VHH binders against q9vpf9. Designs and how they scored, part 17

Target 1, 373 residues: q9vpf9
Amino acid sequence: MSMSIDSNKLLLRKGDMKLDNYPTCAVEALTRLETLIASRNKQNMVMQIISEFIFLERTPKDGDVRKSQALPISQMNLFQEFQLIIALIEYFSRPGRDATRNAIFLSLFGSHLTPQRSKLLSRLISTAVSGSVAPLLSSAGTWMQQVGCKTPLSLEVAQNIVSDFISYSRKTPEQLKQLPMVGPHFAANFMVAVADLYLNEQRSPTLNPPPDALLDTITEWMMENPTLCQASQQPLVLPAGAIAMPFTTPLAGLLRWVVLAPLVSNRSAYSNLHLSLLRALQQLVSSGESTALPSQDLMQIVKSLQSYCARLAESKTDPQADAAYQKCMERFAQAVQIALSSNCITNQIQLLCLLESLPPHKLMKIVIEAHKK

## First folded at step 4 (VHH)

Design c38 (framework vhh_3k1k_2)
Fold by ESMFold2-Fast, scan of step 4:
Structure c38 (fold): chain B 373 residues (1-373), chain A 123 residues (1-123)
Amino acid sequence: as target 1 above (373 residues)
Amino acid sequence: QVQLVESGGALVQPGGSLRLSCAASGFTFSSYAMRWYRQAPGKEREWVAGISGSGGSTSYEDSVKGRFTISRDDARNTVYLQMNSLKPEDTAVYYCAASPSLEYLLWGEYDYWGQGTQVTVSS
């Protein structure tokens, strides 16, 4: 079937919705999308309804005399943006199937965000965090997984949460303390995104360390909610025909932070995070849970330490005498010991071989020998 | 886009000299320390020489001190290893590596490696 037929049907029915009744036209559009999104050949119609009646976007006109950029321009004023945020919070709080809600969220804020939609998404999620809007946070968490937790889209969401709640705080924000209970998938995917954000090669040439308040927040989350280590591995309610994609748990990202932190900082926040991570791993094992830590993430830690040791060799510094390297290896050995003892590592033999490639460390040598086959 | 291409490997007689070159592309060359490593058959990869991003600091494995000299040309994005008084024990595949600053290392950047160039010292 031709896609032009569906576009013609939308054009013929455009008069059924009135833009003058904002935000009513947005609410009506959302309701209509519930029916349309189930149809395989309606994607262009869905996108046009969203653009025209929800975000009030005008398609740029191309002509011989005047050219505009290809991106749609939002006609929304600040009051209409506020009205839409309230309408979306109300809509996503309605009883309904998670699959439909998640599909609509993905259609609104999918892989291609204009600056205006990105700004609205940031405000929407921050408002949902402040208001503990569980159904919306659930859809946002699912969206982060669907677009990829380490993609620029998810990293921007994580950055905005840090900016809105954490960057200027001297302590763990009260509004974030309940987030693991209100939106566990969002909290888990936020931790995956923020770990990548602060270790991401795409950032500015100067390393910006994570704020103490961020590390303290994550430490508190992990201590009170150890299941967050595995929250992102739980089955998601996916739209019909969607393929479940594998995704990383927060464990790998947090482990990289903890192990490599002594290279730049000896802040107590990292030591507290380390202890909370070890406690969470022990708690999960005690509960009969099993987890698999991907060997690839551990290989990245080994490569980082190998590069650091190469730099020490240049200055004729013995790695065994370097305090930073010794602290990194101590934390790494502790985490590896818990993981191996708890069956958390998928490729034990390969990991042991990689660890043996690093300059010797007393505790790590003991761990390697204890688990060597 | 990141590439390290070594050249200059050859067969030379004991006591001879050879200059290796490593052409770098796809990254900010001046922000990276450059290193030379070698690997002989049946042996582990060994660090040979290093030069800082500023070019102000050089370091060498004890067995090559006084015989090998590392240098860089930031305008040409190239690092060099001048090898003098070559010995049969210097026979190996020589690898060029670019090592990130500590900041880049924490961002998940790792050493970039070339494919290597064979140096054989034999009569």
Scores: ipSAE 0.000, ipTM 0.275, lowest interface PAE 14.7, mean pLDDT 77

Design c39 (framework vhh_4orz_3)
Fold by ESMFold2-Fast, scan of step 4:
Structure c39 (fold): chain B 373 residues (1-373), chain A 122 residues (1-122)
Amino acid sequence: as target 1 above (373 residues)
Amino acid sequence: EVQLVESGGGLVQAGGSLRLFCAASGFTFSSYAMAWLRQAPGKRREWVALITSGGSTDYADSVKDRFTISRDNAKNTVSLQMNSLKPEDTAIYFCAASPSLEWYLWGRYDYWGQGTQVTVSS
C-alpha cells in the first residue's frame, strides 16, 4: 500500500474522523509506517502521517501563517486519547519484528515532544506498568536507550512512574514490585533514569529527596534480580553500520548515586541500596561478567569527588562535609575492591592513579595498595 | 453487596430529553471513575461519557454538547442528562465503575449495572 503521501493522506482523510473511526485510522497509519519507517528519504512523510492521523495535531491550513517554532496543537478529546492508548497497547502487543516496532515507537515519541505527546507517553507507559503489558514495556525500554536514559524525556518518564506508583500510595504497589519480571529492560533503564533524576547537580538545592519507598523498591529489585544491573540485559537493534556502546549500566548509575548520596542525605535506605548493589556486583564478577562496571564509570565517580573536595577546600573546615566525604569514600572503596578483584578492569593503572589523587581515606588506601601490581 | 442501579430510562420523542441516574452502593464511590456506555440492537457496546474521581468529564463525539455527566459523592450517584435526543440514541444504557484511570483505559470495570432502556421515536 505504498502510494504517494498525498494519495495516502486523501484516503485516510476521506474517512469520517468520528469516534467509531478514529482508532482504526490510527492503527491503519501505524501499519503504513511499517513499510515507510526504513526509508531514509521518507522521514518527513512518516512524521506528517503520525502528526495528522495518530495524534490528530493541527497543521497549517489555507490562509494560515505559521509562526517559526509554532508547535502542533492536538485536537484529541480525552476519550480519543484513551482510544489511542488502547490502540497503541494492542498494536505493540502484536507479534512482529522488534526492530520495526521499536523504530515506530521512536518515531511516535522521538527526541523532541510536544506537551501533549509527552503526557500521552507518560500515560501510555503508566498504563502498561499497571496492566503488565510486557511487549510495550520492551519497546519503551528500547526507546529509553535510543533517546538516552539520562535525557529530559527519560527523566520525565521516571518522575511520572515515581509520582503514579509511589506518591499516591502508602505502600509500594504490586505493579511496581513486579516490573522487573514483566519488563526487565524497561526496569533497568528506569533505574538509570531515576538515579540521574535525583543525582543531577544542575537541579535546585531545594529539590525534594527521593521517597524511601522508591529506594526500598529498587533495593528489593536488586536483591531479587541482580542481573538487572548488567549492560547486556537486552540488546539494541541497530541499523547496518551503526556502532553503539552503553554510556552507563544500571549498576554504574545506581552506584554513582549511592556513593555521592551522603553529600545530601544520611538516610539508612541508601545504605541498604548500597549493600544490594555490592551483592549484585559480587555475583556478576563471580559469573565472569566484566561489562557490569566499566573503569570509565569508576573514573567519573573519582572526578565527582575531586570536584566536591575542591569546593570543600574553598569553604575551609566543615565537620558535616568531612563526615559526608568519609561515608562516600567508604562506600566507594568497597565497590572498587570488588571491581578490581575481577581482574577485568581496563586501564587499571590509570584508575589507581586517579584514586590516589583523592584526599586520603583509610579503606581506600588499603584497596589501592592491594592492587598496585 | 456491591450494586449499581440505573433508572430514568424510557420512551421519548426525537428532540426530547431524559435524565439517567445510577445509584452505587457497597464500595468507596468517591475514589472511582464512573462511565456511561450504551448498546444499540445488533451493535457492539460503545462508550458515551466519563467522569473521573476528581470531577473531570469527557464525551463521545456523537453525544458531545447534547449530553452532560455529573456526580454527587454525598449521595453515591452519577447522572447523565441527555438533551436533543435522536433516534440513533436508542440503546440500553449501562453504568460502570473503574477503580483507576488506567483500568478504565483498559476497558476494565470492577462493577456494572444491569442497564436501562432508552427508546427515541421519530
Scores: ipSAE 0.000, ipTM 0.147, lowest interface PAE 20.8, mean pLDDT 76

Design c4 (framework vhh_nb_b201)
Fold by ESMFold2-Fast, scan of step 4:
Structure c4 (fold): chain B 373 residues (1-373), chain A 122 residues (1-122)
Amino acid sequence: as target 1 above (373 residues)
Amino acid sequence: QVQLQESGGGLVQAGGSLRLSCAASGFTFSSYAMGWYRQAPGKEREFVATITSGGSTYYADSVKGRFTISRDNAKNTVYLQMNSLKPEDTAVYYCAASPSLEWFLYGEYDYWGQGTQVTVSS
């Protein structure tokens, strides 16, 4: 089917999808979007117009339009935003093909994400977590991987989950305990995003530290669901023509965060998380699988430690006398030992050479020598 | 909070020019290698260009001589000037940040942008 852009705009404007029936008109627009996607006719302009209609958006009309002002502006009030969230939850809960559902989700919340859509997406995902809405969480997980789990968009989603469920909790909420079972890909990609979000705190002293409840929640997830480490490396049901962007695995991201944590914090919650990660890694190694901890991610940890040691040199501090560096190297050596014992590490010689470039550490030296030949 | 904000994409005729911008915040921009990747419909992701923290630039052969990458550390922004555009340049262009050139070329990034669509009409 080929419908002209002008014909589609005319249909949306002339009342076959009247605004008076919001959010019913948004559900009708979603059905139209689904039809276009299912036919494999990617009319990007038509899909964008339908998306803008769903979010009640318009292009700025001012003569002062700049590139930063070219993004559509939403006219939704708070009640309409709530109505749309409920409508989207109901829509995505309908029986259908995962690939089509994921394509619709990406069309709504993809690369041209306005501040209003971003805020609505965060509220939509939090509502889906609270309601254990598995199909929506699956699409959200796929979306995070498609846009990149360490991008500002994914980090904002992660920050909102922390804010909504964790920041004022002394223990893991029940719906978060079930999240690895209800939405494993979302849980896996959330862990990648949150590890990166709080790794930035270690580079910037102005960021708030992660709540203990967050570290405890992830520790519980890892202990009870060790296969969750593999979720983001499983093939996702992607929309036609989409690919997953390169990303850090959950285990690698969490390990980098925990290994570097002593640079800013000595909280016991990090030690508990570290032990749960070592246990998960050991289980994967014992099963003949260690792809969750690629050599590239280990080499990235080396680069971060090299930067820290360069900073110590400027302050004329001996790394061997620095308690934080010693603790980082202890945790890192433990993880490297388990990873190398798997014989599944690619570029092992390059990794060993990079590890040798770090200021000497007793345990790391033993690990390097054990695996040099 | 970390952000990579892309702008400058759009529809342009063959032989035309576009300038993409990527504004970064929430990390030490000047210490990072910055660059651009693109993905055309039905194709795998393709490296386009990167600029190191020291200012060295590297380009894919398909864009060499037509595209120029630059950075402004004072504005925390990386740019991609695209000249002599061809229909085969049609893709979603992604901004990415990595601590080193090696990690950038391996597709290992600390941060990604949301992407911006570039469409070149014949």
Scores: ipSAE 0.000, ipTM 0.115, lowest interface PAE 22.4, mean pLDDT 78

Design c40 (framework vhh_7sr4_2)
Fold by ESMFold2-Fast, scan of step 4:
Structure c40 (fold): chain B 373 residues (1-373), chain A 122 residues (1-122)
Amino acid sequence: as target 1 above (373 residues)
Amino acid sequence: EVKLVESGGGLVQPGGSLRLSCAASGFTFSSYAMGWYRQTPGKQRDLVADITSGGSTKYGDSVKGRFTISRDNTKNTVYLQMNSLKPEDTAVYYCAASPSLEWYLWGRYDYWGQGTQVTVSS
């Protein structure tokens, strides 16, 4: 309930410390954090203070206007931020256990992520992608799964990768082409995040397609790496007190892309991506992992299609729009058939009823009839 | 491996001054917190002054304004300048060292010198 005498003494000493030997002192702090993580008698408050020391953070004072924010304030200048990024890359590249690196990464960026730490994390990950720093990318992938791949934290990381490597490129940079081989877990979780940013009615009333270079990159990744979606289902070693996050795959989000794409785009890359997704889904189902396509994600696609149909009903019939809808339903029916054949879909009867509420499509009708009981 | 060697102690009259030196070896001096403690016969060791790797200093209440701690990273030496000495300052003075992070976290020193006697008497 109350702060201990030792904790009060630590806070006083932190206030008195001059930090002129940066980043050497940050590297020392990382080593101490590693030792505490390995210890059975670790104290969460001590680990938090070490983390704040690494980022040169202080608690807002009573006279500080930002005290109501309750988050530490970083005092790093741009040069110190650069020094820390280089030091972190060096530190995470050292030989050691993956579980230890992952726990350190989570301790630095998982518990008390300030806006400053979030910005630095995005810069760190972009630097690791540029340098193909496999151990750091593996820890980043695990971190995305731990905090949730569709949370604001993971989405900001994904948006920065798109900005840094894709938005102004006419072709996929070589660093990104190698990403599924260098950091498959990170690549898979990156795909979960970006799939949620584009062709998603819940995030934008207009179905905004991904940049051409992003679509081409993801399509190439899926075509060349058939098991890439399985990389997102790696077992997690969680530190004490961490909340377990559910397994996440990019299948549901990318399926939404290929199903909704005919409404806004005629790019052939979507057809190639669709075939790759069907293959990946079949492989995941065959491996005994039943969570590849949750019923909630399939119902979200149904709702998006219902919304589109309602808007069409308010306007005169457009033959091009009808052809687009038929293509959407063809792709969706093929994926639904594989999912239902797995016998792992919860609320199957409810899903079938929702699918029947969509405008008729020949293949979808066959799929529905085949799975009625 | 780690060695701390104190020097500069001795007999001095009240109101006089002394400068203590502690020569350090066996570790990266610039990364260590250094301190001076004193022990009166039959009593526990008390903080006189300490200095972090970054140069931040702290003093015991009884010596503030009279004593100054400093360090020279080129010479691997920490100093204690003692002015306006009083009979109550008579004690064995110990040099102490710890990695700055350990001192920051725990407020303790891991390494200690053998001590140097300071006597303030006429």
Scores: ipSAE 0.000, ipTM 0.240, lowest interface PAE 14.3, mean pLDDT 79

Design c5 (framework vhh_nb_b201)
Fold by ESMFold2-Fast, scan of step 4:
Structure c5 (fold): chain B 373 residues (1-373), chain A 122 residues (1-122)
Amino acid sequence: as target 1 above (373 residues)
Amino acid sequence: QVQLQESGGGLVQAGGSLRLSCAASGFTFSSYAMGWYRQAPGKEREFVATITSGGSTYYADSVKGRFTISRDNAKNTVYLQMNSLKPEDTAVYYCAASPSMEWLLYGDYDYWGQGTQVTVSS
């Protein structure tokens, strides 16, 4: 009953808004969302306002070929898209409550994304990185965690940052180098996402290394900001009643890079990154963090190493004589030792059994034996 | 239109196990987040577990370590494996579907099933 009354009130309020005043109507809509977002029974109202007055979307007509989950059709021209990006940058730069700002960001981009909204999100975040727009980057970091840092949504954002600031840039921009200081939560979650794009057999049958400039940038971030992984552990600021997703750290993904890197590269940056990751892991463990490294991610590293060892066996190469494998195992054993000694690993017995299935390595054998009881 | 059909509920002794199933139709199942909620008599509907389209799982603290949510995209079905059941788990269990992350903000889903009764005796 209250839901029907609220819907009627929204229809009356929508009658007062004029689309011919774009982007003013989008700014007015954002302001109205500040009140509506606090009410759980008004989610449909929030989504209708966003679709109609912010993204200028039309519902597909009856008789359209798509019978399963037809996506709204964007009516925005390129100038209106530019106007919206500017309006959103200005809106998120205003003083206000973090919970409201984060809820609005999640409502704009956390609901089922059209291809148009996805492209606008990528452009918005790249613009925020270039302009060092800290409040927007904070909301983007919260968004990445809420949608999941390894989901297609977060991976697309990460890939677009790489494209804009690494692949198509002649020199790594100063804004990207300063990102951990401007938006530490976003930087940490970006590292979770981007680590999943490279040196990962689940994404590609070949272990493609990250671009040199990206590796160098992340290595410098970790070396110069030793508490960066702890930034991802900060509480999410969401409205009352919202479900906060668990924190995640870039440690597991970046550890996979460092452990598997000797198979494809001998760059010294991986050694520097390895040292930084061990320090970050030790700091999280010492702070009482109970979920420093997910066992599932460590098990995926074991599977990659098993695949490599199978290829060595085909070429009649002894893994114990293979320099690349020895270096992989040395780095992996050091990280596993720190993680296991803190009781932060779930399914520890299963992980130990998988580690024992790898060709013997002296340091790893010592680590396994120390934690069998 | 969307249809969600729960099954597998029943009466069990404390410490026992049940597996709930939810068969879905009328939407592209693999693109949806699927979840389980429960409602005891005279109480508000509470979140139990969810699984995203990508396979990530999240649980209420009261069931973490005892319940496991999973999905089979080929069968358009989501499951809830309930172990070490307690009398406090007695409720009507509802299957829910959301096209994206709406449930993360508000704990609400777009589509609901009719529910299946779970009773745990002491």
Scores: ipSAE 0.000, ipTM 0.272, lowest interface PAE 15.1, mean pLDDT 81

Design c6 (framework vhh_nb_b201)
Fold by ESMFold2-Fast, scan of step 4:
Structure c6 (fold): chain B 373 residues (1-373), chain A 122 residues (1-122)
Amino acid sequence: as target 1 above (373 residues)
Amino acid sequence: QVQLQESGGGLVQAGGSLRLSCAASGFTFSSYAMGWYRQAPGKEREFVATITSGGSTYYADSVKGRFTISRDNAKNTVYLQMNSLKPEDTAVYYCAASPSWEYLLYGEYDYWGQGTQVTVSS
């Protein structure tokens, strides 16, 4: 073995001195992790051990309920968690390459989080939002994309932002107003995740609208930054060996919100959000980026409208006389027209067939007929 | 007083298997992390695998999926089961012991064995 560190650093890491040296030893471990990530000879097991050291984790013992799962157990007290959050914020705020910061973030929080690391991650991101820590938010946005923006991990991050900033607010929180400017990639991926939580039958048997303050926040973001939805489609520089995840935009999720909103809400904010989404769709063509919209989300909108029309039939109500259905179809037709004209929709033929299955709507009929060829 | 004694090395053809054993004495085995390192001629010692006192295992990328480390606290013995052996696995294999998994950050171990030769022919 070669001596990778001097004798003083080794002595400081022996025995009981570890507790008194925290978080300095964690910062030194982060520096070691950075060096290993830059190395061509990656030692994944060493990086795992270093991350466990940073979080003060131990292996389970025979008496522990987690012994059969072999998950590490955190030994951190609340003060040490606070110290680590501050140390991470300071570390990620240093000048450096985005690829390196993103690799370190992925090494610390990965795709298989313990409950303890998950809670710390949520506190870290909320602190970064409050402090406008752009480099950390950038890495968090990339992490959400890497693990998948609609996975339980990303949804938990989105739920914690709602809990920390939205739940007691009657208007857009000040901390969130600047998020699209400070961390556009994180803001875009937050919108992908949070859009999946509301007005979505896959998540709830009923269409639950978002909290008023959340709707107002997202509406203001989109009105003030028409290109925000495109932030998730920007070229991504990944660490060597990382698997690239497909780009996902919030457009389809937010479109579902504005199309289905008339069924459960009369708030004017949805009209403003709708107009902002139409502008964002038009800007996609103008930018030269022809990223297709996911057809699965559009087909889910059709399914929700079919369910609603079935209930109208039971009440002997004509869908063409129902104000809510007419407004849903008008907004949907406008968005579909822009997307089809811009070649931004995948599986166009299947989508058009599904749209034809809905009770007739004047504008939608025109859109369908214009694009059958 | 403290001794680590490796055994089970030998000559084997590519694709074959070997099981290495390391018998420990002179310390409280169950409290120690145990590891395997290897050294090919003209090269530095390379980490192979470790098992903590709690039973967690970690492997070098080059051996992951092929080698399995295990321990028997009643016999004060650590094992390395080596499957699908390659000519590149040819080296002297050393057993190592450390009172804390934290020493693994720096490749530092308190005790080392004398080593056992593994030769894989093509």
Scores: ipSAE 0.000, ipTM 0.108, lowest interface PAE 20.4, mean pLDDT 78

Design c7 (framework vhh_nb_b201)
Fold by ESMFold2-Fast, scan of step 4:
Structure c7 (fold): chain B 373 residues (1-373), chain A 122 residues (1-122)
Amino acid sequence: as target 1 above (373 residues)
Amino acid sequence: QVQLQESGGGLVQAGGSLRLSCAASGFTFSSYAMGWYRQAPGKEREFVATITSGGSTYYADSVKGRFTISRDNAKNTVYLQMNSLKPEDTAVYYCAASPSLEWMLYGSYDYWGQGTQVTVSS
């Protein structure tokens, strides 16, 4: 009486599972999910199967009056985590529909991850980067867009890629050189995430500057793969009925990062990155593609510079602060000039008015005047 | 100079046995987790077995019950005893060393050898 027919079937399935045969039950569960994920009415069953047979999580029992557990607790040991990563890599490498793989990936690693699943996701993605597992990286890229590329979840993934491949490198890591070709959507969303990661102190555990190897890696990606910054060049295959969150283009995020970089750093690697972004933007304009730099993102850069200038109101004698602002405005003016020349910027009049509210800069004034009708 | 040198590979009939050895030099062997990986033609390198500095052992499901990993810290050597060999065990076998069990399992090593060929005939 205490169990439904479905609960009895799941209990019998648990009885067949043993610690030394663990990945078999996870593989069988993944195969079963291919059928269940297509049925809207089966969402609760999908989540239960994932929790019990893939992640070996303990779930709270109905009617527990003294215990409240918001999230399941994983019973997996380190070896079982390794076995699951191998099983997932094999599964996502199989021929099949991208929409189904993306739906399963999102169900495995949804917006409210346990610490155990978050840790495993990071290891899974790093393993996929090392092994050039294109289908898995495609699903990971889609997942980043669905949960939001600037959310703590995506920033954690980005931080782990930096830690695993970049932090100890003197040059662009070999594993990352081909990433724009192997997983372009993941590479693009990674760039959005790292740009935001290094701009927000609240999202960083310590105030660590980005490694030069990171800036060099992104610069090389941009120089070798100019289409990488166009979201429209990276098609998404979403599950039926899924709605993608608004996508911030990599170019907009990276530009904001390099324009504001002089406020915290004088490293030449930022200048190289900035030049690669200007070349990419110019190529997009020349090819008739101009949606890579929305006016809303340019207006957000203006607001950031306005906030900085307000803080400087009492520190007019600091020559480093003035020099930093001048470098920011020079980089920003160059990007604005190219963006406005595309004739695809919406709310151009509002953008020009906001730019005029910034403290005077010779190049920016020329740019503003050139684009007034 | 750090070196890992595998030996003991060869041709064997299905159901037969082979013992692989890996001689290590140039690092503090007793502090390291030691392991074996294999790679068949046209396939990705896969984990086979590992033994921690404390002697705990872990095996891939495909070899569990047939293969045994062991170590001799006095000789700086790790062994892989392979019993009941199948044609599917045909691969180049690599010895690897890592200070962490976690990174050993995920294919991250400080040191690894040049490999030894194992061929199992049907």
Scores: ipSAE 0.000, ipTM 0.223, lowest interface PAE 19.6, mean pLDDT 77

Design c8 (framework vhh_nb_b201)
Fold by ESMFold2-Fast, scan of step 4:
Structure c8 (fold): chain B 373 residues (1-373), chain A 122 residues (1-122)
Amino acid sequence: as target 1 above (373 residues)
Amino acid sequence: QVQLQESGGGLVQAGGSLRLSCAASGFTFSSYAMGWYRQAPGKEREFVATITSGGSTYYADSVKGRFTISRDNAKNTVYLQMNSLKPEDTAVYYCAASPSFEWYLYGEYDYWGQGTQVTVSS
């Protein structure tokens, strides 16, 4: 295949790129991709060919084990994968414009990602975390926001971080302690993703709690970096003309953790996390951020509590006397009070009606009555 | 040979609903991100919603909770369900198609439909 490059009238062909010096040829290909992006030259098919070359991919042929419309097939061996990871770490560490670096990252690891590129991306990000490679982590944070922090791609990246640094650790890993300082946007988006994996009835009806080391890590991050939720509200450094995807914060997901945690765990870290989240929420709503805590996320917490209370009723247990439920409602009522006091909640009447459907709780009743009038 | 054909536009009262459809041909629909944009008289074209090849959806804040984008790969069609319509939603609505990674780079789409008029009276 051949493509014309508008500004120079150059033809790009896969055969023009040599493989004999890999990964140097991949770095040269990255420079060509950078030139196209910097010139605002749309040339999407040319960029796709360049990215396929960088990952040593070929298009499927008739008779392949995959369908003709299948994603490109990787031809990289393990050594070449290692070489590419090191080359990408070096490339993204060089001086340059953030918008260009982010555009290159998004071009390499967009939403139509092959299983091999997805695996390599996870390894690349883990290497960047381990090495505190700030520019690459910044681009990864931007990528996660643009593809969506709760999409399968982002969840896979988050799960690999948990696997690599958390799963067998009994304390906060050293490699993760500095992550909020090195890559605050990535740390914030990582928290959005992992919050969705645990204590979430939509993922598992058993409300599986996070690993102890993950809870401790996130709690430490939030206590030591009170503006970390605000980092995810910062404008994305994107090329001119790019669509800015909506901002998200880890606040809603982590609030679900602390509210539902008493149902499955007695760890004191949840109390510290809860206090940190209330402070972060107060800062965000005081700044006029109406999207800091969406009403849909609060309503989902109500539904989870309704499910729990229905199970208690079947067991002839009184929810109003259940200590775990009381603690859930107390933490939830405090967050709802802050959110409603800012008068920034959409569908406030519907939220209040859903809250009234829960078994009565002293503090929550006071909150509802204060905002119903 | 690439064609995007919108339908479902019209006149509706405030608080009403409309469903827009966009029939696509001439490309591998399932591999493309599909989006909706709108342009009101005297204003710039603005993003409304997008759905990726994998089914992930993104919405402009002004329509979130009211509009739903969906796709049917078997019919090569993308839909925009518009509920609780407001006079400020009055615009020409455009269907757009892009390889899944394009909108991440430039926020621009390769192919555009001719548009369908949506008018919301007060």
Scores: ipSAE 0.000, ipTM 0.221, lowest interface PAE 15.7, mean pLDDT 79

